# VHH binders against G2/M phase-specific E3 ubiquitin-protein ligase (G2E3), part 3

Target 1, 328 residues: G2/M phase-specific E3 ubiquitin-protein ligase (G2E3), of Homo sapiens (Human) (q7l622r371to698)
Amino acid sequence: IWNSALDAFRNRNFNPSYAIEVAYVIENDNFGSEHPGSKQEFLSLLMQHLENSSLFEGSLSKNLSLNSQALKENLYYEAGKMLAISLVHGGPSPGFFSKTLFNCLVYGPENTQPILDDVSDFDVAQIIIRINTATTVADLKSIINECYNYLELIGCLRLITTLSDKYMLVKDILGYHVIQRVHTPFESFKQGLKTLGVLEKIQAYPEAFCSILCHKPESLSAKILSELFTVHTLPDVKALGFWNSYLQAVEDGKSTTTMEDILIFATGCSSIPPAGFKPTPSIECLHVDFPVGNKCNNCLAIPITNTYKEFQENMDFTIRNTLRLEKE

## First folded at step 1 (VHH)

Design b11 (framework vhh_sonelokimab_d1)
Fold by ESMFold2-Fast, scan of step 1:
Structure b11 (fold): chain B 328 residues (1-328), chain A 129 residues (1-129)
Amino acid sequence: as target 1 above (328 residues)
Amino acid sequence: DVQLVESGGGLVQPGGSLRLSCAASGRTFSSYAVGWFRQAPGKEREFIGAISGSGGSTYYAVSEKGRFTISRDNSKNTLYLQMNSLRPEDTAVYYCAADSGYYLRYSSGLYTPSEYDYWGQGTLVTVSS
């Protein structure tokens, strides 16, 4: 289907306004079929192929890849064109774009801040997690030394003088990996999306198109997060009671923290991967004032406090301030 | 909780300027990232720009880059939108919005109206001769 569609859409006489007739002809070229398919069936198969192609990376929420052969064959442009034609002619909601890819299309790369969820490369994700979880300047410098060749290669190597320098380093790595690395594929894809004025419509009506184009993660609940995190050795019963009460407070809107915030703080991800987390997320109870998210181990260390009020205040404060600095 | 009230809207001639204000009644205004959105008749609510809790980071819609400036004064619990070189196409109800958290869900939540929990009532801006 892909090769037939690609040939048809590359044809010098192809008119996108008449794509419905072309799609039907492509389907009817299958000699030996019991019945010719519908336009909608063809477009559904084409969109499924695009979603699972080498042009995109990620499991459910997808960003553009850097595939040198695809780039040479102008496939990113053709993908944008096919998607535009599918949207105009009543094809299915794609539902696989990352919000980061969508925001790059609508608001521009310079106004888009990628997140750890955008990194499908395991090794790059591990580097970012290790940098984020550094608690001292000495630890941070050690991590940078171990990753020196990579950071030098991508142009993100910088002088580290304070622990807070880790946030700018992470921002640089995310910006390179998710945006700068795929700049040429992105511009080609964006040009293809201009077919039939589709990109202009996406930019004019971003809320509606986000609903159509972007992956929607499953809604997170107190029950889901409670079951996701396993309890480590020597659990504190009172602290675990406060943890469950905190999840309920977050669900009820009685905390400034969201379920996604908690998950990002502990794992670096805003949603649960289809195959689950590796390692399995866990809770540890510590005699400390504030919680700690160890994203390398998907471990959330919660404080042992005398009152629930103290627990919620310390959870809200730490999660809020940590994630604010990562964003900025 | 935070309550938001927009002001400063009105009738402006094309090419004119207007400054909108958004007053917050909450005691932790500096904890929230806040944004400006607008909705024109027959159109969806669209993002204009946002500013971080500290004011250190600002984000703008590509279509409005250079014409609109967002600022905040945390000591006055007030958010501002300076609008220059106004066009008839800028005619809309302008809303300020705040997330329930100290930050928006990274940049992806910043641009999406449904990710903001607190909204003002809106202020009408009409650009006409």
Scores: ipSAE 0.000, ipTM 0.166, lowest interface PAE 20.1, mean pLDDT 79

Design b12 (framework vhh_7qbe_3)
Fold by ESMFold2-Fast, scan of step 1:
Structure b12 (fold): chain B 328 residues (1-328), chain A 125 residues (1-125)
Amino acid sequence: as target 1 above (328 residues)
Amino acid sequence: QLQLVESGGGLVQAGGSLRLSCTASGRTYAMGWFRQGPGKEREFVASISWSGGSTYYADSVKGRFTISRDNAKNTLYLQMNSLKSEDTAVYYCAADLTTYFGSRYPLSESAYDYWGKGTRVTVSS
């Protein structure tokens, strides 16, 4: 399986046009010609092995790992070649790339902004969450002092004068952890993907290849989000009516905000995690002008407004501008 | 739903070594080892982050015990060296599966949602 492919792909007589045929023959010879698998079955198993290998990290949506042994053995390059050849020879849609990894391949790392969903490391995710939830400059400085050694190590220490400086700090940490830390694996993987001109095709037809390569979470709908968020006791009936109308407007494309944007604003996740959210996402109706997303508690505070127009404008403004500051 | 199964416990002479393993039936985040000796309260031994990048140890085991994990095998390890009679206890594997972005501190018993049944370690003097 993986070993058969690796043997074929690493051979000094490697020919990308025939690599799958060679790997298939090796696999068949090892496991008997009386029960030959199809090339399609071989490619499916190979892609499953690749997806679950130490070369990638994350749950359903995956980014490249930093595996020193794999890097030393040139496995990121080999993975890129295997994926490229599989795509050309009619293998399965991989469907496991993060949008961040895909965007790095198409638009370049310098034009890609990672999000909290991209962070698989528990400790790094905790640092980012704590920074994002700081409500005062004193709290923010306390958090920075606690993780000082880490921030110094990754070169992300910066002067903090206002609470809004936390957004640039988070951006720096995300950029380092998701992009800069894995730079060498990424370049190696990218070179492998040039096999048979596949990378050039991905870059020429990004919409089509995103559908093939990227993880597509269950489509978020107004119904799904409405059912996801538990309503706190003593709800404001009018505000909840506006919330449901807003979800429908977003689904119908009558807002520049997406379902994913709403979920990220409230929880920090662009999709529902495999284990579900804990605490359970909740809606709170408050006498405030603008919504507030409490990502630590998965709580969305929605404003109590007099008109739906005001509600939608305040939701759209706050969600878009908050996410722009966090991601851009 | 998640199950943790410990192994590697047994009888060992003082100064000896044991390696404990804990296999999870699925993916876990923060993991740790706790122990309870005869007539004692359950106490923290060691914990490790999901990536393995952060480890924490009780003062009583620092320099003698090493926690590690193999995420490909869904397995947590505790290498126990220079064992003392005071290390005699039932050792429990613990895991957090609450949230991908959970903010709970990994050093306390309350940080862990799932627990194994325990494996007994007896150090004879």
Scores: ipSAE 0.000, ipTM 0.093, lowest interface PAE 20.6, mean pLDDT 79

Design b13 (framework vhh_gefurulimab)
Fold by ESMFold2-Fast, scan of step 1:
Structure b13 (fold): chain B 328 residues (1-328), chain A 126 residues (1-126)
Amino acid sequence: as target 1 above (328 residues)
Amino acid sequence: EVQLVESGGGLVKPGGSLRLSCAASGFTFSSYAAAWFRQAPGKEREFVSAISSGGSTTYADSVKGRFTISRDNAKNSLYLQMNSLRAEDTAVYYCAAGRTIYGYSWLHTESEYDYWGQGTLVTVSS
């Protein structure tokens, strides 16, 4: 299927309007199929192959990889062409792009801020989590010293004077790993997507194309999040009552915070992984003014407040501000 | 478009009072923290006061007890009531708005604010 598509797209007489018909003919000829599928079946298998290829990385929500051999063979460009032609000829909704990859295509890489979910490399993700969970400047400097060689290699080594410098450091690492590292594959892929004016249409109608191109995370509810987080020993009954009321307020649209924002704040993920979180997400009640998301342990520390109004205000402000700094 | 427009500046004698206003437009003001910063002639910009979207306030030590920050979300407005004014309060006063700030300790940090007004001059002189 992949070889048949490559033969069609690399043909001297390549015509995007007829590439699928040519690929379908090559497939039947090369494989001598007794059960030739429909053109739609061919497109479905091709898109499935593309989604699971070495050109993309991530489990459900996927970003472009950096595969030097694939780049050398112009496979990112060919992938863009295949996606464009499939979309025009009524192929399946791909449904595997990360929101980050999609935003890079629509708004440009310079206007796109990656999130921890975009990092499929375990070691890089662990570095980011450790930096984010630092609670003192001394702790932050210690972490930086331990990963100094990596930060130097990727050009993200910066002067640390305050704890808030961790947000800019994380932003630099995310920007390098998710955007700058794959710049050449991205430009090649983007050029392929220009086939039949598809990229132009994606940029003109982003809401419609997001629904067909992007991975849709599992719908989160107050019940799902409430059941997801286990309570640490010695719970505060009043604080847990406010937590449950807050989740309900978020679900009812009475808060500026979304269920996804809460999950990202606590775990770094916008959706629940298929295998579940390791370690299991937990809630801790602390005599502190503002909540803390410990992504290293998937632990959400909620404040013990005198009133629900104070609780909601402090939750909304901290979560929105932390995510804003991580995005911007 | 996003705009913050300051008003209420002027000449006032030492010990006098003045009220500054800031009108916000082009964004959902009620969702933003807001602050007043000032810049004296030939000096760098300094923090004066801030208010969260929920109404929690913080003040620079130099103005604490003399100035009061407040907001009216229905009118998309921010205010600074200045009492017991001193010659050292002479400066251009800037209104600023920013999406939620990481803890109240960061409300005094200039770089946390996304939007800024053009400024209004306050002169305290006999």
Scores: ipSAE 0.000, ipTM 0.092, lowest interface PAE 22.4, mean pLDDT 80

Design b14 (framework vhh_sonelokimab_d1)
Fold by ESMFold2-Fast, scan of step 1:
Structure b14 (fold): chain B 328 residues (1-328), chain A 128 residues (1-128)
Amino acid sequence: as target 1 above (328 residues)
Amino acid sequence: DVQLVESGGGLVQPGGSLRLSCAASGFTFSDYAVGWFRQAPGKEREFIGAISWSGGSTYYAVSEKGRFTISRDNSKNTLYLQMNSLRPEDTAVYYCAAKPGLRYYSFTSTDSGEYDYWGQGTLVTVSS
């Protein structure tokens, strides 16, 4: 289907409607005359192929890749063009764009702030997590020294004077990895999306197109998060009871914190990867007043408190304020 | 309404000591990391020290470490700054500030922009 679509879409005198019809007819001729598929079925298969292609990276919520061969063959442009034509001709909602990719298209790269979830490269994600979880200037400088060559290569070296300098460093790394690194593929893809005025429509009606183009996270439940986190040996029974009650309260809307917020706090990810987390998420009970998300090892430290009310207030406050700071 | 009220400022001789207090109301004091800043005329606010929500951890500016001690009493919703061996260059308006009580981030922050709530300040004058 991909090869038939590429040939039709690359034809010198192509008509977008006619190109789809030709590809559809060629496909159906190979199946015989009894049960021809619909144009909608063809577009669905084409969009599925595009979503799973090497042009995009990420498991569920996807950003553009940097594939040298695909760039050489102008495939990012062709992908944008195919997407635009499919949308105009009533194809399926793609539903796989990251919010970051979508915001780059609507508001521009300079007005878009990537998040840790946008980083599919394990080694880069681990560097960001380590920087973000540093608790002293000395620890931060040690981490920077360990990854100095990488930071120099990507142009993100900066003077570190205070612990809060880590937020700007993380912002710089995310900006390079998610935006600058894929600049050429992005411009090519964006040009393809101009086909039939589709990009201009996306920019004019962002809320409507976000619901069509962007990945919608799976509905996380108290049961899912409870089962996700492995309890360390010799847990505090009372604290673990409060943790389960807290998850139920979040599910019931009794907290401003969401299941997604809890997962980001503990792991840096807003959704569970298809292959699961490495290392496996764990929970430990500590004699602390506030929870700590150790994203380096996917470990959530929950506080041992005297009352559930205190537990919920401390969880809500810390998670909300940590996420606010990570958004700058 | 959130309120932070500093007290204990005044005139003191070089080498003297002074204890500042900051009374908090309108929010759950024990949920907040709190700190002290000062501002001399015509200068930016300068960080002095911060204490975590529980009082279990403190962080000081290097220049003030050893002379100043920060403490809190959550039962009284009060923050304290004990200042010893005062010098003329310590003359400034001293501000109490509060921010979210995050063990790994907020209480070690020296950036005034990260503090959500501020008192009106109390003047400390060190002169001979």
Scores: ipSAE 0.000, ipTM 0.093, lowest interface PAE 19.9, mean pLDDT 80

Design b2 (framework vhh_sonelokimab_d1)
Fold by ESMFold2-Fast, scan of step 1:
Structure b2 (fold): chain B 328 residues (1-328), chain A 125 residues (1-125)
Amino acid sequence: as target 1 above (328 residues)
Amino acid sequence: DVQLVESGGGLVQPGGSLRLSCAASGFTFSSYAVGWFRQAPGKEREFIGAISGSGGSTYYAVSEKGRFTISRDNSKNTLYLQMNSLRPEDTAVYYCAARSGLYWRTYTPSEYDYWGQGTLVTVSS
């Protein structure tokens, strides 16, 4: 199906101008469905193949890959063209773009800030996690020395004088890995999406097209987070009671912290991966004042406090201030 | 009972300036990033800019950078938009919006948690 699609779309006699103008694809699932039967089945199979191809990386929320052979064969351009034509002719909602890829298309790469979730390369993700978890300048310099060759290669070496320099270093690594590394595939893909004026429509109606193109993660709830974290064999019953009350307060909007903030604090991810976390997220109760998120182990240490008020205040303070420093 | 209330809209001549305010209540204002959007008739909501909870970082749409300035006063629970060198195409309903969470630098309306009712700005002679 893929090979026949490539042959058809590469044909010099192909005329995309014969397609029907896109009004609102999301409102009219059958817009452009003039030929019954095989056409819609073909487009569904083609989009499924495209989503799972080597041109994209990530599990459910996908970014562009850097595949040198595909780039040489102009496959990123062909992918953009096929996607545009499928949208105009009433094909399925793709629903696999990362928010980062979508924002690059609408607002430009220079106005897009990638996040750890955009990094599908395990080794690169581990470097970023280690940098973020450094607690001293000496630890940070040690980590940089261990990955020196990588940082030099990507042009992210910088002078480290304070611990807060780690946040700019992480920003540089994310920008290189998610945006700059795939710049040529991105420009090629973007040109393909101009077919039938589709890119212009995406840029004109970003909220509508985000609903069609972007992956929608399952909404996080108190129940989901409660079940996600495995408690240790000898847990503190009172602290776990406060943890469950805290999750309910967050769900009810009675906390300054979001469910996504809690998950990022503990794991570095804003959503649950389709295959689950490795290692399995866990919770431990400690005689400390403030919680600790160990992203390398997906472990959340919660404080043992005398009152729920103290628990919520310490959770909110630590999570918000830690994540603020990591992002700002 | 979360509320965002915009004010300061009205009729202004081309080349003029206008300052919009957004008064927040019912939530911890300093813990939220807040931003401005506008919507002209027949168009989607367009991002103008946003400011972090602390006020230390700002983020602007490319097309609006230089003419519009966002600021906040956490002691007054108020967000501001200073608009200079106004043009007829700036005519729109202006909305303030609040977003909690790590990824506050977003241009997508659906990713904002709370919205005001809007204030109309008309730029004409």
Scores: ipSAE 0.000, ipTM 0.186, lowest interface PAE 19.7, mean pLDDT 80

Design b3 (framework vhh_gefurulimab)
Fold by ESMFold2-Fast, scan of step 1:
Structure b3 (fold): chain B 328 residues (1-328), chain A 124 residues (1-124)
Amino acid sequence: as target 1 above (328 residues)
Amino acid sequence: EVQLVESGGGLVKPGGSLRLSCAASGRTFSSYAAAWFRQAPGKEREFVSAISWGGSTTYADSVKGRFTISRDNAKNSLYLQMNSLRAEDTAVYYCAAKYSGTFYLRSESDYDYWGQGTLVTVSS
């Protein structure tokens, strides 16, 4: 199916308005018959093949990969072209783009800020997590020295004078890894999407196309997050009670913090992976003033406070300010 | 996957100081909460101090104000600075680490990896 589509779209009687017909004929040349609904089945299979191809990375919310062989074969261009033609001919809603990939297409790479969730590479994700978790300038400089060769290679070395410099460093690494590293695949894919004026329509009507193209994570609820985080029997029953009350308050809109914010703070991900998290998310209760999100371990440390009001204020303050600084 | 090796133990007089180190092999240590436990002759192993990846610390009441736990995730190392040492601090000190998903920092049974121990003797 993929080979048949590539043959049709690259050279054989190319015409965007009937390329699907040509691809279908090539695929089924030995059968010689056309059936009602066969073309829709072909489009569905083609889009499934594309979604699961080496051209994209990520489990549910996908970004473009950097595949040198695919670049040489102009496959990113062909993918964009196939996607555009499928959309025009009534194919299935793709529903797999990351919000970051979508924003790059609509607003441009320079106006798009990727997040840790966009990083599929385990080693790169670990470097970012280590930098984010530095609590002193000395610790931060030590981490930078450990990964100096990597940071120099990607052009992200900067003078570190204060602990807050870690946020700009993380922003630089995310920008390189998610946007700059895949620039050539992205431009090729973007050119393919111009087929039949599809890219122009995406840019003109971003709200409508976001609902078609982008992965929509399952709505996170207090129940879902409560069940997601493993809680051991702890001597501090009050703190666990406050955690459950906090999740309900967030769900009820009584906090500016969202369920996605809590998940990102604890794991670095805005949605639950299809295979679940590894390691399993957990909660620990500590005699600390503010919560701590350990993204390496998917562990959330919650503070032991005297009142629920203090608990909610400290949770809201820390989560929102940490996420704002990381995204800035 | 994680090997823990303690060092820095020795003989010290009451009121003295020692710094214990724990080195982890591999680049996975930064993903672990870590702790120090100790076992005196003829007694059960007891909690001393623990630290999360973010630097949040907890201490046994007997060592609060005298001992300081710290970590260097870039060097895969855990430390225990022991000041104002007393005869009752005499014990074999163990470094321990736990992976996420199973957290109660003071519970010995929740730790997945253990060092071989280093002896600290406080006597004249």
Scores: ipSAE 0.000, ipTM 0.102, lowest interface PAE 23.7, mean pLDDT 79

Design b4 (framework vhh_gefurulimab)
Fold by ESMFold2-Fast, scan of step 1:
Structure b4 (fold): chain B 328 residues (1-328), chain A 124 residues (1-124)
Amino acid sequence: as target 1 above (328 residues)
Amino acid sequence: EVQLVESGGGLVKPGGSLRLSCAASGFTFSNYAAAWFRQAPGKEREFVSAIYSGGSTTYADSVKGRFTISRDNAKNSLYLQMNSLRAEDTAVYYCAADLRYSIGWYTEAEYDYWGQGTLVTVSS
């Protein structure tokens, strides 16, 4: 499938309007007339191969890789071209771009700020985490000394005078690793996406194309959160009823609290990790006035109240105030 | 904010039918007992019908066989289908919810939340 697509797309007589027909014919000739069954099936398989190729990195939300051999073989350009042609010919929504990659295409790299989730390299992610968790200037300087060779290599060494200097250091590391490091693959990929005017359309209609191109984390719903938290033994039936009603109220926009806020309060995370939470999130019903989020155990303690109004007020108050204080 | 809003009241002839609706906001009916009460002019509020969280229903003797209480969990609404209406059914009908207990009660004092009422007049 991949080899047939590369053959067709690299052909010196290549016409983007007919590239898929040629690749589809080559594929059917190699497998016989029965596979793939349709042009749409061919495009689906091609996009799946592309998503899982060495050209992209990340588990679900993906950024471009830096693969020297792929650069020499012009594969980033070919990937952009294949994506553009697939989109024009009614292929599947790719749905694997990071928001950061998408923003680089639409607004430019200089107007894009990467986040920790964009870092697929374990060692680089650990350096960023250690810098972010430093609580003293002495600790911060110690961490910098330990990774000095790396910071020097990537050009991110800076004078550390106050603890707040860690934020600029992290910003510099993220900018290098996610954006500057992959500049050449990005420019090549971007040129491929100009095929059939697709890049220009992405830039003209970013909201529509974000929905098609970008990875969408499973949206948190009342059902998802209700099923996520296991109930400890001896639950209070009324309190659990209020919990389910509260999740429904949040979903319906009848609370100032969001599903993400509830998850952060209980676990410290705004989304469910691909591997799930360890330990498994749980709910405990307590004779207390206000809820408690035990992030170390992923346990949410909910209050036992006489009325739903009291339950919602106490949930909203505590979650809102706790998250406000944690944000700094 | 927990709110109950009744609708569907009006003038109907003896022997006629009428359907009352109660829309809830701020909580989900499927988790709680809900009830219809009525108050005739110059009388105390009386129990009409209740539905429990599990879907079981109960009725006052005066309406049994004529009225049907039901709940649409997807629409978060409570209904009262009133058939074979009589002059003595003339009253303001109130929707009520008991957020403390899933089994419900027959007295108005046991219900936490009330709608503003909808007038039903049975007259020739």
Scores: ipSAE 0.000, ipTM 0.074, lowest interface PAE 24.5, mean pLDDT 79

Design b5 (framework vhh_7qbe_3)
Fold by ESMFold2-Fast, scan of step 1:
Structure b5 (fold): chain B 328 residues (1-328), chain A 122 residues (1-122)
Amino acid sequence: as target 1 above (328 residues)
Amino acid sequence: QLQLVESGGGLVQAGGSLRLSCTASGRTYAMGWFRQGPGKEREFVASISWSGGSTYYADSVKGRFTISRDNAKNTLYLQMNSLKSEDTAVYYCAADTYYLGRISSSHEYDYWGKGTRVTVSS
């Protein structure tokens, strides 16, 4: 599929209006099939292949990679071209761009600020986390000394006189890793996206294209959270009934607590990790007045109450007040 | 505990060259050269990162002076070319236990040599 698309799109007689027809024909000729599938199936497989290729990095929300071989083979340009043609011909919504990659395309790299979630490299992410968690200038200088070779290599070494200098250091590291490091792949990809005027349309209608191109975090639902938490030994049937009713009330907007609030209270995370939680989230029914979130073991203790009203009031009160204190 | 020992100072004619050396008694990180002319506070001359990959110079010495280091010998160098009368000063070797930015003030450095005098005659 990828090879068939490359053959069609690299053709010296390339015509964007016919490129998908040609790629589809090349695919069918290579496999010698009768009625092998629709053009929509071809485009879906092509976009899936592109999303999972070495040209992009990240698990769900993706940024461009730095692949030297791909650069030499002009694959970033070809990827941009394929994506543009797929969009024009009614292909699937890609839905895998990071907001950062999208903003670089619309507003330019100079006007785009990457965030920690854009960093796929574990070692780089750990350096940033350590810098952010420094509470004294001495701690900060110690961390910098330990990662000195890396900071020197990327040109992000700064004068540190106050603890607040850590924020500019983190900004410099993020800017280098997510934007400057991949500058050449980005320019090549951007040129490909100009095919059929697609980049110009993305820049003209950013809200509409963000909805199509960018990854949206999966919305947490009552069903998702109910299935996420396993029940510990000898559950209280009434308390579990209240728990499920509470999740439904939160989903319906009948509580000031959000699904994200519940997950943070129990696990410390606002979203479910791709590999799942370790340990597996669990729920425990206890003869206590208020719920307890044990983030170290991903365990939520829910109160055994006589009425649902009491259950919801105690859940809302405790979750809201605990999270408010943690943010301070 | 860390000591810095400077050498290479002396009298030289304008337009001449001179090489300063600074040997550390142990491990150093970022290092630099400062100078102090008559009636002035110490001013920045040049600095170098531990790896030698980053070097920084005061505008007044750019293109004339070259800072370098040999970590195996714990030694810092300053090659001074096209010397001018205004370069007359006591030159101090300085070492930090942490990193150094592009241009640093004297209070950033933790260890200092005793200085070596450079006199440029007209």
Scores: ipSAE 0.000, ipTM 0.131, lowest interface PAE 18.3, mean pLDDT 79

